# Designs tried in a protein design chat: miniprotein binders against q9h3h3. Part 197

Target 1, 235 residues: q9h3h3
Amino acid sequence: EDGFTAEHLAAEAMAADMDPWLVFDARTTPATELDAWLAKYPPSQVTRYGDPGSPNSEPVGWIAVYGQGYSPNSGDVQGLQAAWEALQTSGRPITPGTLRQLAITHHVLSGKWLMHLAPGFKLDHAWAGIARAVVEGQLQVAKVSPRAKEGGRQVICVYTDDFTDRLGVLEADSAIRAAGIKCLLTYKPDVYTYLGIYRANRWHLCPTLYESRFQLGGSARGSRVLDRANNVELT
Below, E stands for the ipSAE of ESMFold2; O stands for the ipSAE of OpenDDE; V2 stands for 0.75 times the mean of E and O plus 0.25 times the DockQ between their complexes.

## First folded at step 13 (miniprotein)

Design GI4 (at its last look DockQ between E and O 0.90; V2 from the best seeds 0.85)
Fold by ESMFold2, look of step 13:
Structure GI4 (fold): chain B 235 residues (1-235), chain A 97 residues (1-97)
Amino acid sequence: as target 1 above (235 residues)
Amino acid sequence: DPEEVEELIEKLIELIRRALERARRLAEEGRVDEAKWLLIKARIIAYIYAELTGDPELVREVMREAVEILREIAEKTGDPKAEEALKLAEEALKSVE
């Protein structure tokens, strides 16, 4: 992927983080209301800036669903960023291993599976399946970007709580596939996001830890997952 | 495309300004956790800027402004969370200045 394309998407995501979100929170909202909410706010029709005729009149940064067990815990991100500054001045090499150690030390362990889909029925269907999986407890938290003014691809992010828990990450992949999603998935630990590390970085780090490709007859999880950091196929 | 890069750089600077202004308003209201998260976000954006430009100075400017904002919250509220965040921010800034 083009390095400037990734930075443009990152800047837009940062802007979106600071705008209001549309949230279905299963901790406070009955599951029976989910289908009506999905019908009211399909991601292909919710506009980024509240265009006339859309279901939202104000800007929306993200559309999100929180599961019953969602407990926000980013870890010690301030301490992570401070240690990152110290690491950069130390002369110590910056490697995937040192990033992993920083993440563990500061308990910044979350990460996310990402998928990119064009606006329309396929996106709305995929999001609905993910949202149901979250409310039913197979996934904990997900979000999807709203429709951009230019109508470009949108992103669904499905979070996991510990990127070092490989089985938990693979279980999330399996739950995504069980929702009928067959596109390419990529997994990025949040530590890279909190340190502003994208594809075109001076350390040549690869922020994508895993790739998942749908395969009929693959692993029991229905996909072929590659560990990008070590170039090793997982089952 | 040099013009697209310059537009991105200007967008990043504006996003930092917006995050810091919002953090300062939250600081005036004593809302420690929300201000802290805006400061973290400003730092992320500054990191992206530093990688695009090769210039780390905006990161240091954001760090200096974060110390001032956290000091204001800590002095106004006496909140232990603000005092802890201030100590971490001061230590981080001292390590690079």
Scores: ipSAE 0.847, ipTM 0.937, lowest interface PAE 0.6, mean pLDDT 89
Fold by OpenDDE base, look of step 13:
Order: C-alpha cells, then structure tokens, then sequence
Structure GI4 (fold): chain B 235 residues (1-235), chain A 97 residues (1-97)
C-alpha cells in the first residue's frame, strides 16, 4: 500500500469507529446463538451505510465478537498522545524503539493481526471461523469491516493484549491458522494507529511488526512469521 | 492524484468536526469516557491530516477544542477522570504552543 491508500483506509477506519457496531458479546450471550447471529449479519452483506436490502438499515462501523475473557483496556492513550506531541516538539530522534518505550510507559500495548479479503463466501467463512475461535476462548476479540459500496476488500482484525509479548502474538497467529485462514496476515500495534503513523510517514517508521504467511505442512503453527523490524523468521 | 488528496483532506476535516460535535454532546450528557475517546479519535485524524499536508495547525486546533470540552465536562460532573483528562490536555497544549 502506498502512503495515500494507507491514509485513506485509516480515515475510513476512524469514521467507522464513530458509527454503531454490531457486536456479539460472549460474556452476555450464549455461545449457541453465535451461528444465528453470523447468519443474520454476514460481513459480505452488512453494508457500511445501511443500503437498501442489506441486513442493516442504519450505518454500521464494525461487526465485532467479544470473548469471555475480553476486557477493554486501552491504557493511557491520552498520555501517549501528549508524550508523542512533546517528543515531536523536542526534536529528539524518533525510532521504533522510541515508540515501543512510549507504548510500555503508557500501557498502550494492544495490537492486531490484519487480513484483507474480498467480499463473498470466503470472507464470511473466514469471519465465522474467527468468531468461533473468539467465543471458544482461543482468541479474545475480533472485528470485521462491513461491505463498502465500491465492493473493495474487507478487513478482519484479531487483537492481542500485548504486542511486546512475542509468544502471545504467535499464539494468536496459530489460532487464526487453526480457524482455517490461509491468507497473508500482518501484525500492527495499536500505538501506531493512535499516533496516526502509517506507511510512508516522515519518520520512516514501519507500523507492521510481523508478517505471517501460510505454510502447508512442517510447522506446528501452519505459518511462517517474519519479524519485519529485524528481517528474521520467528518460526 | 491531487484531486483525490484534496478529497481526502476535506473528509478528514469533516470527520474531525463530527468527532468534536459528538464529543460536545457527550460532555453535555456527562459521558466522560465516551467523550474522551472521541477527542482521541479527533487527534488521530488530525495527525493523519498533518502528515498528509505537512501542517500541524489542525492538531493544535483539536487540542484547544479538547481542552474546552473536557473543561465543560469536568465542571458539570466533578468526575475525577474528567479533571485528570483536562489536566493532561492542558499540559499537552502548552507543550506544542
């Protein structure tokens, strides 16, 4: 993705965050209702703005599933942003290590595996697999973007609690692969999102820490995970 | 494409306005956490704008509005969370002016 495309997608994501979400919360809803909910709101048919004939009549920002152990803890994002602004004003060098330290200091440690899929059966099937993994406790929380008018790719986000916990990040990758997902995955810490750092930024920071490629056979995890910062395979 | 960039810039500005207006309504309702989150979102959008245009002024404008909204909610509710958020916002604004 070029810088402009990344910024456009970021703007769309921010807009979506402000609109109502369709949520299945496993903490309050029996797991037995998941299949009916998935059938009612397939991501390929739920429209971003509530188009005529869609399952939703009103705008929907995201479709999300919360697991039993899900606890929303975003840390001190306001403090993080303040520290970021002060850092920029200071003229001190900004590195990936700087961002990591800021994230740790302000307890903004969440991150997500991202996958982009075309609308259709494959997307809906992938989402159903992820949603089930969340409800079964293999994953904590996931969301998927609704269908856009242009019919562009939809994104599934699978969150982890700590992007600095390499094992936790890899376990989530394994759970995604176990759910039958075979596409390319990229992992992005939320700290980069909260600071508006995308591809082609003036600090040359890469918001993608990991890349996962599906592997047929051999690896217990069913994927090869690349550390993008160090250009090293972790699996 | 310059036209596409301009369209995105306009969209970013509109999203900031929407976020701030909603945050104001939430502040009037005493919904501290939700207002705070919309202000955070407005800041993120302003960061995107600043990166795209090279102009950080919109970030400062959002920060000023955030201070006013958080002041309103702190005065109305007396919520310690709002007071803390206000303090942080004021300190942040001072750091960039």
Amino acid sequence: as target 1 above (235 residues)
Amino acid sequence: DPEEVEELIEKLIELIRRALERARRLAEEGRVDEAKWLLIKARIIAYIYAELTGDPELVREVMREAVEILREIAEKTGDPKAEEALKLAEEALKSVE
Scores: ipSAE 0.828, ipTM 0.925, lowest interface PAE 0.5, mean pLDDT 92
Fold by ESMFold2-Fast, scan of step 16:
Structure GI4 (fold): chain B 235 residues (1-235), chain A 97 residues (1-97)
Amino acid sequence: as target 1 above (235 residues)
Amino acid sequence: DPEEVEELIEKLIELIRRALERARRLAEEGRVDEAKWLLIKARIIAYIYAELTGDPELVREVMREAVEILREIAEKTGDPKAEEALKLAEEALKSVE
């Protein structure tokens, strides 16, 4: 975030996307097998590039859980990128509204709630809660990063189908909180990810749309959700 | 700071090279969707590079490589998805040249 941290994290995420994933797919695997799978592959112990002492000897990019109704739909990302390149050449102003329209036009609507946790019991417990919510149908799909060689924080990503559907985004937040998650959450549309837009960008765009903080007795089933752009509490 | 920026730049270039090499191999095997996704990822990395350096040339190089790879897969497979992706890639490159 300061300096080039966001760019380093983005590069690592792109590299991880290209390596093999460990997947629990609820579309083809009985829900009763989830607990054994979670015990076999706790994210704090699964190593990014493999290690004799870890659950994996080979590289793992992501650990993911697909819900029973998971149907991948990334939209027309190629068309989105082409339109983005043309927009930059056109000299037209680049604003949040312009990117929102590009995303809608190309049906690139998915987004994700993000949480960053240090390796350890709290991360593994949080991931187990999220994974169970996905398999039980309260969430659609999620992934978590493996442990990096340097031992930095790991990220859990919980996806929603449509970032323009505010109610759907808030319902996902509620399900995350119901799973026992109490840490800070931020929500980012995938359109920003596909266009390489992170914290420090030339257009001064904020890729984070929402922020969720746990609050006992909160209006949104245990959380307060802030609209980051307008500084307005939604719950 | 300059040393860390240089290290990141080298990493991004290597990652683009790896993505394009894998895309070409998948194209040779007729694996259209997988090749297409690697080309999308190469573009994302090139965007990060362009933002970091202020130089758009690497984005254009990735776009030219994407046209070449998609043309090869379209010619080899005759897959309508590859042909459509090729047309879109050619139009995108034309819009920035």
Scores: ipSAE 0.796, ipTM 0.907, lowest interface PAE 0.6, mean pLDDT 88
ESMFold2 (binder alone), look of step 13: mean pLDDT 80; pTM 0.746

Design GI5 (at its last look DockQ between E and O 0.79; V2 from the best seeds 0.79)
Fold by OpenDDE base, look of step 13:
Structure GI5 (fold): chain B 235 residues (1-235), chain A 97 residues (1-97)
Amino acid sequence: as target 1 above (235 residues)
Amino acid sequence: DPEEVEELIEKLIELIRRMLERARRLAEEGRVDEAKWLLIKARIIAYIYAELTGDTSLVREVTREAVEILREIAEKTGDPKAEEALKLAEEALKSVE
């Protein structure tokens, strides 16, 4: 994706955050109700603006599933942004290491595996697999974008608590693969999102730390994970 | 495409306006956390704008508005979280002025 496309998608994502979410919360809702909820709100049919004939009559920003162990902790995002602005004013060099240190200092450590899928059965099936993995406690939280009018790709986001915990990031990849997902995955720390850093940024920072490619008959993880910063395969 | 970029820029500006307006309403209601998050998001959009245009003016404007909104909440509610958020916003404003 070119820098412009990434920025456009980011703007749409931020706009979506203002609209109501369809949420299945495993902390308050029995797991036995998940299948009915998935059938009621398939991501390929839920529309961003509540189009006629869609399961939703009102705008929906995201469809989300919260696991039993889900605890929203975003850290000090305001402090992070202030420090980022001060850093830019200082004229100091900005590196991936700088952003990592900022994230650690302000406890903004969340990240997400991303997958982009066309609307349809494959998307709905992938989402159902992820939602089940979240409810079963293999994953903590996930969300999927609703269908846009233009029929563009929808995104599934699967979160991890700490992008600096390589093992935790890899475990989430394994859980996603175990759910039957075979598409390309990219891992992005939330710190890059909170600072408005996308692929075509003036600092040449790569917001994607890891890529996961499905592997047939390979390691127990069912994927090859590439560290993009070091260009090293981790699995 | 220059036209597409201009359209995106307009969309970003409008989105910031909507977020700030909603944050003000949330402030009037004393909804600290929700207002804070909208202000964070407005700042993200302003960063995107700055990357596209090279202009950091919206970052400054959003930060200024954040100070005003968070001050209103802090005065109205006396919530320590609002006071902390206000302090951070004031510190940020000093860095972008």
Scores: ipSAE 0.758, ipTM 0.899, lowest interface PAE 0.5, mean pLDDT 92
Fold by ESMFold2, look of step 13:
Structure GI5 (fold): chain B 235 residues (1-235), chain A 97 residues (1-97)
Amino acid sequence: as target 1 above (235 residues)
Amino acid sequence: DPEEVEELIEKLIELIRRMLERARRLAEEGRVDEAKWLLIKARIIAYIYAELTGDTSLVREVTREAVEILREIAEKTGDPKAEEALKLAEEALKSVE
């Protein structure tokens, strides 16, 4: 089996970061324009490289929605990377607590809920629900990958401000479920992304902090959330 | 699957080359924040490469290149953000050499 699926996806995501994005920015665009924008740029139809038939003729790296309250603050990522390199040569053990402390020290606290969906109506519907939740203020910022040439699944990323704020992360999960999303969600703190830590790593770190599954017949939350590091249910 | 690993390795190396090349162009244009973020991303790819291969030499190479690019920006612009970014890159270089 391909034990490096996450690394392939990361490489594709990093390549996409270098191309232009299609952005609906609620800070500068009236909310009443959102539905037209969503209809113009369904993620299952927007192609990565601007193929014939795509609504956008030029390459698209990401399709994104910024909420009215979105205030970007990535923290001290360069300092985080420098400290990480020094730590690796120090001989000290590297644990989940080490990563948490690095994130806190450098103010790199954001994280994201991830979902993977095949191209088509389900993806476009899920994205539209997320985009509306962002513009309405239930979520702050989200992005979705465009349709790749080869095909395969696309990803929606829904960001939160502070992975150490468990309540805030769970509130984002609830907002995603309220948008009608029933698929599996996984949560990854951005500190792991900025340090290139994926499932296959020599420190045995688990980059997926939480897993959320839709609960049929539902609680008020609509999901069952498992803390993957401690094997405990939070809901 | 060795073939899939080789394909991923080639992709990672090509991404780093593209990121560094674009960062150099941004440096020539004095675009500090954009160059800095590409260099951050190049280091992420180098970290992935190191975990995949067990070879940390690419992290060193990317770090050296980042220092050179950031020094050029700092000298050309005098921008305090470029000077801060250069200082951090120089600290990172000491850790990986």
Scores: ipSAE 0.834, ipTM 0.928, lowest interface PAE 0.6, mean pLDDT 89
ESMFold2 (binder alone), look of step 13: mean pLDDT 82; pTM 0.776

Design GI6 (at its last look DockQ between E and O 0.93; V2 from the best seeds 0.85)
Fold by ESMFold2, look of step 13:
Structure GI6 (fold): chain B 235 residues (1-235), chain A 97 residues (1-97)
Amino acid sequence: as target 1 above (235 residues)
Amino acid sequence: DPEEVEELIEKLIELIRRALERARRLAEEGRVDEAKWLLIKARIIAYIYAQLTGDTSLVREVTREAVEILREIAEKTGDPKAEEALKLAEEALKSVE
């Protein structure tokens, strides 16, 4: 089922989180070094477990770029999880509004645009465009998964700092499209990740808050963005 | 496929064990923020397990382990961050016991 597939992907993402990351940190590394770093570590060639002939000799969970202004602040995730446990025993219904309020109360406001691309030149080119947008300040932070042995699609995650700030989320979409990205984008608030809530969950929640589709010959933004929670088109 | 489900269950259990083991090592070194984040991740994995299996016993177990590890850090370091993390873990434990 789709819920089983989502839980498998979630488990793989959790495993990746706990392995070493390859990071370009613009806060401590000059921007002029970015192109060399991108050439050294293309995501289609960085292997998950450090295969012979790879640029990496040990496992890599994620490849990431931190922008000049990136200041990590995940909010009160531990308090969020404690409140989540209490909520489940309270008899109060679990709804999208309840999740949103919980995230706001604990200041767990970050979220991410997701895109999936097959390994190869198009992935590496897309990642390079995103990485440059981060270093140039149009985006704050992004990561991409490394190459798996089976060669399936890889994921690029582009973070925003407040999913309730609709304008900020749309600005990130616009910056992604300006980098030449034409594929489907989906947006997931981090609160769902921290509570282990994926598709086909028992509460019928939709972890995908927004979808963005590239629009040929359309709006000035180049995207049609749908609010999946409210079934409302934003563009 | 029953074999795929069983494999995923074993992966989730191993990931939790790995996260808790690393958190305990970081506690021994006084590295509060890193230990806290591994305990957060262990709980996420336990949530995934509970969703997959319908069995919440692992959430309970992870919560108890988190209290034990955070108490060790708080006693060793006296760090206010460790003390706050311990308080939150103890509150979570009340909900799952």
Scores: ipSAE 0.855, ipTM 0.937, lowest interface PAE 0.5, mean pLDDT 89
Fold by OpenDDE base, look of step 13:
Structure GI6 (fold): chain B 235 residues (1-235), chain A 97 residues (1-97)
Amino acid sequence: as target 1 above (235 residues)
Amino acid sequence: DPEEVEELIEKLIELIRRALERARRLAEEGRVDEAKWLLIKARIIAYIYAQLTGDTSLVREVTREAVEILREIAEKTGDPKAEEALKLAEEALKSVE
């Protein structure tokens, strides 16, 4: 993906964040209602702008599931942004280590596994598996993009609390694989999103920390996870 | 494609306007956390714009508007969170001017 495509997708994601979300909250809704909710709002049929004949008449930014242990804590994102702007003005070198330190300092530690899937049964099935894993407490929170008019790939995001906790990141990968997901996964810290850092940025920062590839009969995790920064396999 | 880039630029500008307008309405309602998040989003969009164009003018503009909106909230609500957010925005403004 070229830098332009990444920026376009980022703009679409920001637009989606401002529109209403369809949310299943396991903290307030019985788990027994999940299947009916999934059937009512399959991601492949929910449209971004509420197209005629879709389950939604109004725009939907995201479809999300919140687990029982979900607590929205994003840290000091505003302070992070201020520090980032000051850092740029200072002319000091900017490295992945710099971003890590900024994230730690401002407690902006969330990250997400990302998967891109074409609209259809496979997407809806994948989402149902993830949603169930969230409701069952194997994952904390996930969201999926609605269908675009152009029929492009939809993205599922599965969040972790701390991108610096390698074990937690790997556990989430294992839970995703256990849910039956076999596609390529990429892990991105939210700090890069909050700072508008995407592929082909002027600092040559890679926002993808990990890649997970499905593996048959391999490790107990069912995947190979690559540390992109060090080019080392972790599993 | 230059035309596609221009279309994206226009979209980014429109998204910033929408975010700021909504943040202002939320500020009038005293909804501090929600307003703050929209201001954060506006800043992210401005960062994307700056990456695409090399122009940081929108980052400055969004920061200026954030100061105004957060000041309004702080004055109206007396919420310590709004005051803290305002301080951070003022510090950010100094760094980008």
Scores: ipSAE 0.784, ipTM 0.902, lowest interface PAE 0.5, mean pLDDT 91
ESMFold2 (binder alone), look of step 13: mean pLDDT 81; pTM 0.758

Design GI7 (at its last look DockQ between E and O 0.86; V2 from the best seeds 0.00; counts 0 for: SAP 70.509 > 70)
Fold by ESMFold2, look of step 13:
Structure GI7 (fold): chain B 235 residues (1-235), chain A 97 residues (1-97)
Amino acid sequence: as target 1 above (235 residues)
Amino acid sequence: DPEEVEELIEKLIELIRRALERARRLAEEGRVDEAKYLLIKARIIAYIYAELTGDPELVREVLREAVEILREIAEKTGDPKAEEALKLAEEALKSVE
């Protein structure tokens, strides 16, 4: 049930990955141009396939912002995939520790905080806050899905470069919250994406490593971050 | 729902075809990193297909195509990146037969 939905969303994400992206790259574009770019390409109005009346005339897979400090490094993904294929034929058990070891061995350490929002002003406002945090250097890379034909939530992905670096992952959570975002966040290491492992998989692996919930209290804008593997709060 | 599963299967097969065709075009242009990116995507899609159907044959088919594409790049360009990627793809194909 949920597995079929997850696989459908995975297929759509793969299709989007291969279509053109709209990118604001702070490494080559002055920061003063960001607000105009955000106004031109709000994610609630940029359409997946270039619908009439949208700001884009061509298909768009993702809308993305790269920070000045962004240094792309996917790691040894090809080696990771080869090792995964060999592992599946070896008879060795496949556990969360196995996936962690593969990721470390092949230096495929990136991951992402995810949030899902309905199309509209709330989404556009949240994206603008994230994009500014990226350009200002509090975050490195983020992307947001465009509007699809069918109604539904859109996703903002905020990347970190090392899911084993808990401090770095928590700092990204803090930067997201400082941008005014109060919804549930989930964190997924990229190793699961590269191996095609989603929620309903035969190994019962959980691709969500952390959950972040905004905590009320007013003393500081913070969150309660739960480690899903150990069922313990990190904050 | 069987009809939704079959639609998804058709989508996955089409996505692999698109990825491999684009990778082959990039290979003809000598664009190694971009071709590798698409070959990685094709493998991911093949993994999703294998999990959905229980049939791993598409993973092997994608690997065979990747070896062909990478061999063409390596022979045309002599690029060490392409030669290394080819070696890894050949080893991967042997491990899954």
Scores: ipSAE 0.805, ipTM 0.914, lowest interface PAE 0.8, mean pLDDT 88
Fold by OpenDDE base, look of step 13:
Structure GI7 (fold): chain B 235 residues (1-235), chain A 97 residues (1-97)
Amino acid sequence: as target 1 above (235 residues)
Amino acid sequence: DPEEVEELIEKLIELIRRALERARRLAEEGRVDEAKYLLIKARIIAYIYAELTGDPELVREVLREAVEILREIAEKTGDPKAEEALKLAEEALKSVE
């Protein structure tokens, strides 16, 4: 994926963030209603702009599920952005370590496992598995993009509270695999999103910290996780 | 493709405008956290624009408008969160001018 494609996808994601979300909140809605909600709003049928015949008549940015332990605290993102702008103006070197330190300082520590799937049954099934894992407390929060007019791949995002907690990141991978997901996963800290850092950026920063590949008959986790920064397998 | 790049640039500008306009309306309503969220998004979009074009001017413009919106919220509501956000935005603006 080239820089232009990454920036285009980022722009679409930002547009989606500003539109209404379809949310199942397990804190306020009984878990017994999840199946009916999933049936009403299958991601492959929910359209980004509320196309005729879709379950939604109005634009939908994301479909999301919030777990019982979900907290919307994202840290001091404004302070992070201010520090980032000051850092750029200073002309000091910018490294992955610099961004990690900025994230820690401003408590912007959330990250997400990403999976890309074509619209259809496999996507809807994957989403149902993830949504159930969230409601059951194995995961904290997840979202999926609605169907685009062009029929491109949809993305499922599964969040973790702290991208610096390697164990927590790996536990989320295990929970995703336990939900029956077998596709490639990539892990991206939100700090990179908040700072507009995508693939092929001018600082040569890789926004993907981890890659998970499904493994048959392998470790208890059912995947191999690669640390992309160090090129080391963690499992 | 130059045409595709230009289309994306136009889209980014429109997204920023939409975010700032909505943030202003939310500010007028005293919805501080929601306004701040949109201002954060506007800054992200401006960063994407700056990376795409090599021009950081739009980041400065977004920050100027963010300062105005946050000032309006702070004056209208007296919300400590708005005051803190305003201070941060002013400091950020100063750092990029």
Scores: ipSAE 0.566, ipTM 0.819, lowest interface PAE 0.9, mean pLDDT 90
ESMFold2 (binder alone), look of step 13: mean pLDDT 79; pTM 0.727

Design GI8 (at its last look DockQ between E and O 0.83; V2 from the best seeds 0.83)
Fold by OpenDDE base, look of step 13:
Structure GI8 (fold): chain B 235 residues (1-235), chain A 97 residues (1-97)
Amino acid sequence: as target 1 above (235 residues)
Amino acid sequence: DPEEVEELIEKLIELIRRALERARRLAEEGRVDEAKWLMIKARIIAYIYAELTGDTSLVREVIREAVEILREIAEKTGDPKAEEALKLAEEALKSVE
């Protein structure tokens, strides 16, 4: 994806964040209701703007599932943004290490595995697997984008609490693979999102820390995870 | 495509306006955390705008509006969280002026 495409997708994501979400919250809803909820709101059929004939009549930004252990804590994002703006004004060099330190200082440590899938059965099946893993406590929280009018790829986001915890990031990858997902995964810390840092940015920062590729007959994790910053395989 | 870029720029501006208007309404309702989140989103969109255009003026405008909204919340609610957020926004504004 070129820089323009990444920024366009980011704008769409920001717009979606402001619209109502369809949420299954396992903290308040029995797990036995998950299958009915998934059947009612398959991501391939839920439309971004509530098109005629869709399960939703009103705009939907995201479809999300919250696990039992889910606690919304994004840290001090406002302080992070202020520090970022001050850093830019200072003219000091900006590196991946700088962003890591900013994230730690402001406790903005969340990140997400991302997968892009075409609308259809494969997407809905993948989402159902992820949603079940969240409700069963293997994952904490996930969301999927609704169908766009253009029929473009939809994204599933699976969150982790700490992008600096390599083991936790790898465990989430394993849980995703155990759910039957075989596509390419990329891991992005939320700090990059909160600072508007996407592909082809002026600082040449790569917002993708890890890539996971499915591997048949491989390690117990069923994937090969590449550290993009160091170009080293972790598994 | 220059036309596509211009359309995106217009969309970004509109999204910022929408976010700030909603944040103001939430502030009037005393919904501090939700208002703060929308102001954070507006700031992100302004960063995207700055990356596309090289113009950071919109970042400054978003921070200025955030200061106003947070001041209103702090005055209305006396919420310590709003006061803290206001202080941070004021400090941020000074750094970008």
Scores: ipSAE 0.812, ipTM 0.913, lowest interface PAE 0.5, mean pLDDT 92
Fold by ESMFold2, look of step 13:
Structure GI8 (fold): chain B 235 residues (1-235), chain A 97 residues (1-97)
Amino acid sequence: as target 1 above (235 residues)
Amino acid sequence: DPEEVEELIEKLIELIRRALERARRLAEEGRVDEAKWLMIKARIIAYIYAELTGDTSLVREVIREAVEILREIAEKTGDPKAEEALKLAEEALKSVE
């Protein structure tokens, strides 16, 4: 559009982070309650600001499911940010390798598979499948945006705990595909989010590390995964 | 579109103010980890602002405000989490001033 679409989406995501979330926490809630919760709060019907006729009367920033094994660990994000600022003034080149090393040094290793779907049955079905995978332990934590405008796309984020662990990232892709998801998936390490780095950035960094496309009869995982930084197929 | 850019800039500034305001309240309630997270978010928003405008002064101002919040809480409570976060924020402030 105007070269600032990523920045608008980032601002919306930051605002959503600070509003209340609807959370199914498997660590404190019996798994048998999941189906009722999903039926009560389908992401295509939960509204960002509590519109009349929606299941929620107040604003909702995100709808999330935490698995039984979910242990939040964002790492040393404050130290990461300080090191990033110092790096920018140091004269050293800023490259994907530099960002990877900062993330490793500060233990900011989480990342997420992303998918974008229009509101409706397909979105609600995909979310239900992801949520079940989280509660059953195949995935650790996921969130989905609520409906902000009629017909606007919504995002499902499926987190992994270590973007440098390629096998773990690929296992999450496989679990997503096993839930019946056939759309394009992109993988973004959280380090880029914490440093405010999106597609249109002055360093020409690509925040998408992997791209996963569904493929019948290909790999054992049912998808073709491309390493975007090196243009190398992993599957 | 200049109008869309101006609206985005105003939104970013408002989000920073909202995050820092809530961080102060959480810190006063002794919820230091939650306050730190909001200060981290304000800093992310300032990075986005800097990329959009070319103006890095807002990053410096966010760090300075975080130092003020953390200093007050560390002095009043002695919480080791606030003291460690304050030390890191003070070091960051020196690097950007």
Scores: ipSAE 0.852, ipTM 0.938, lowest interface PAE 0.5, mean pLDDT 89
ESMFold2 (binder alone), look of step 13: mean pLDDT 82; pTM 0.779

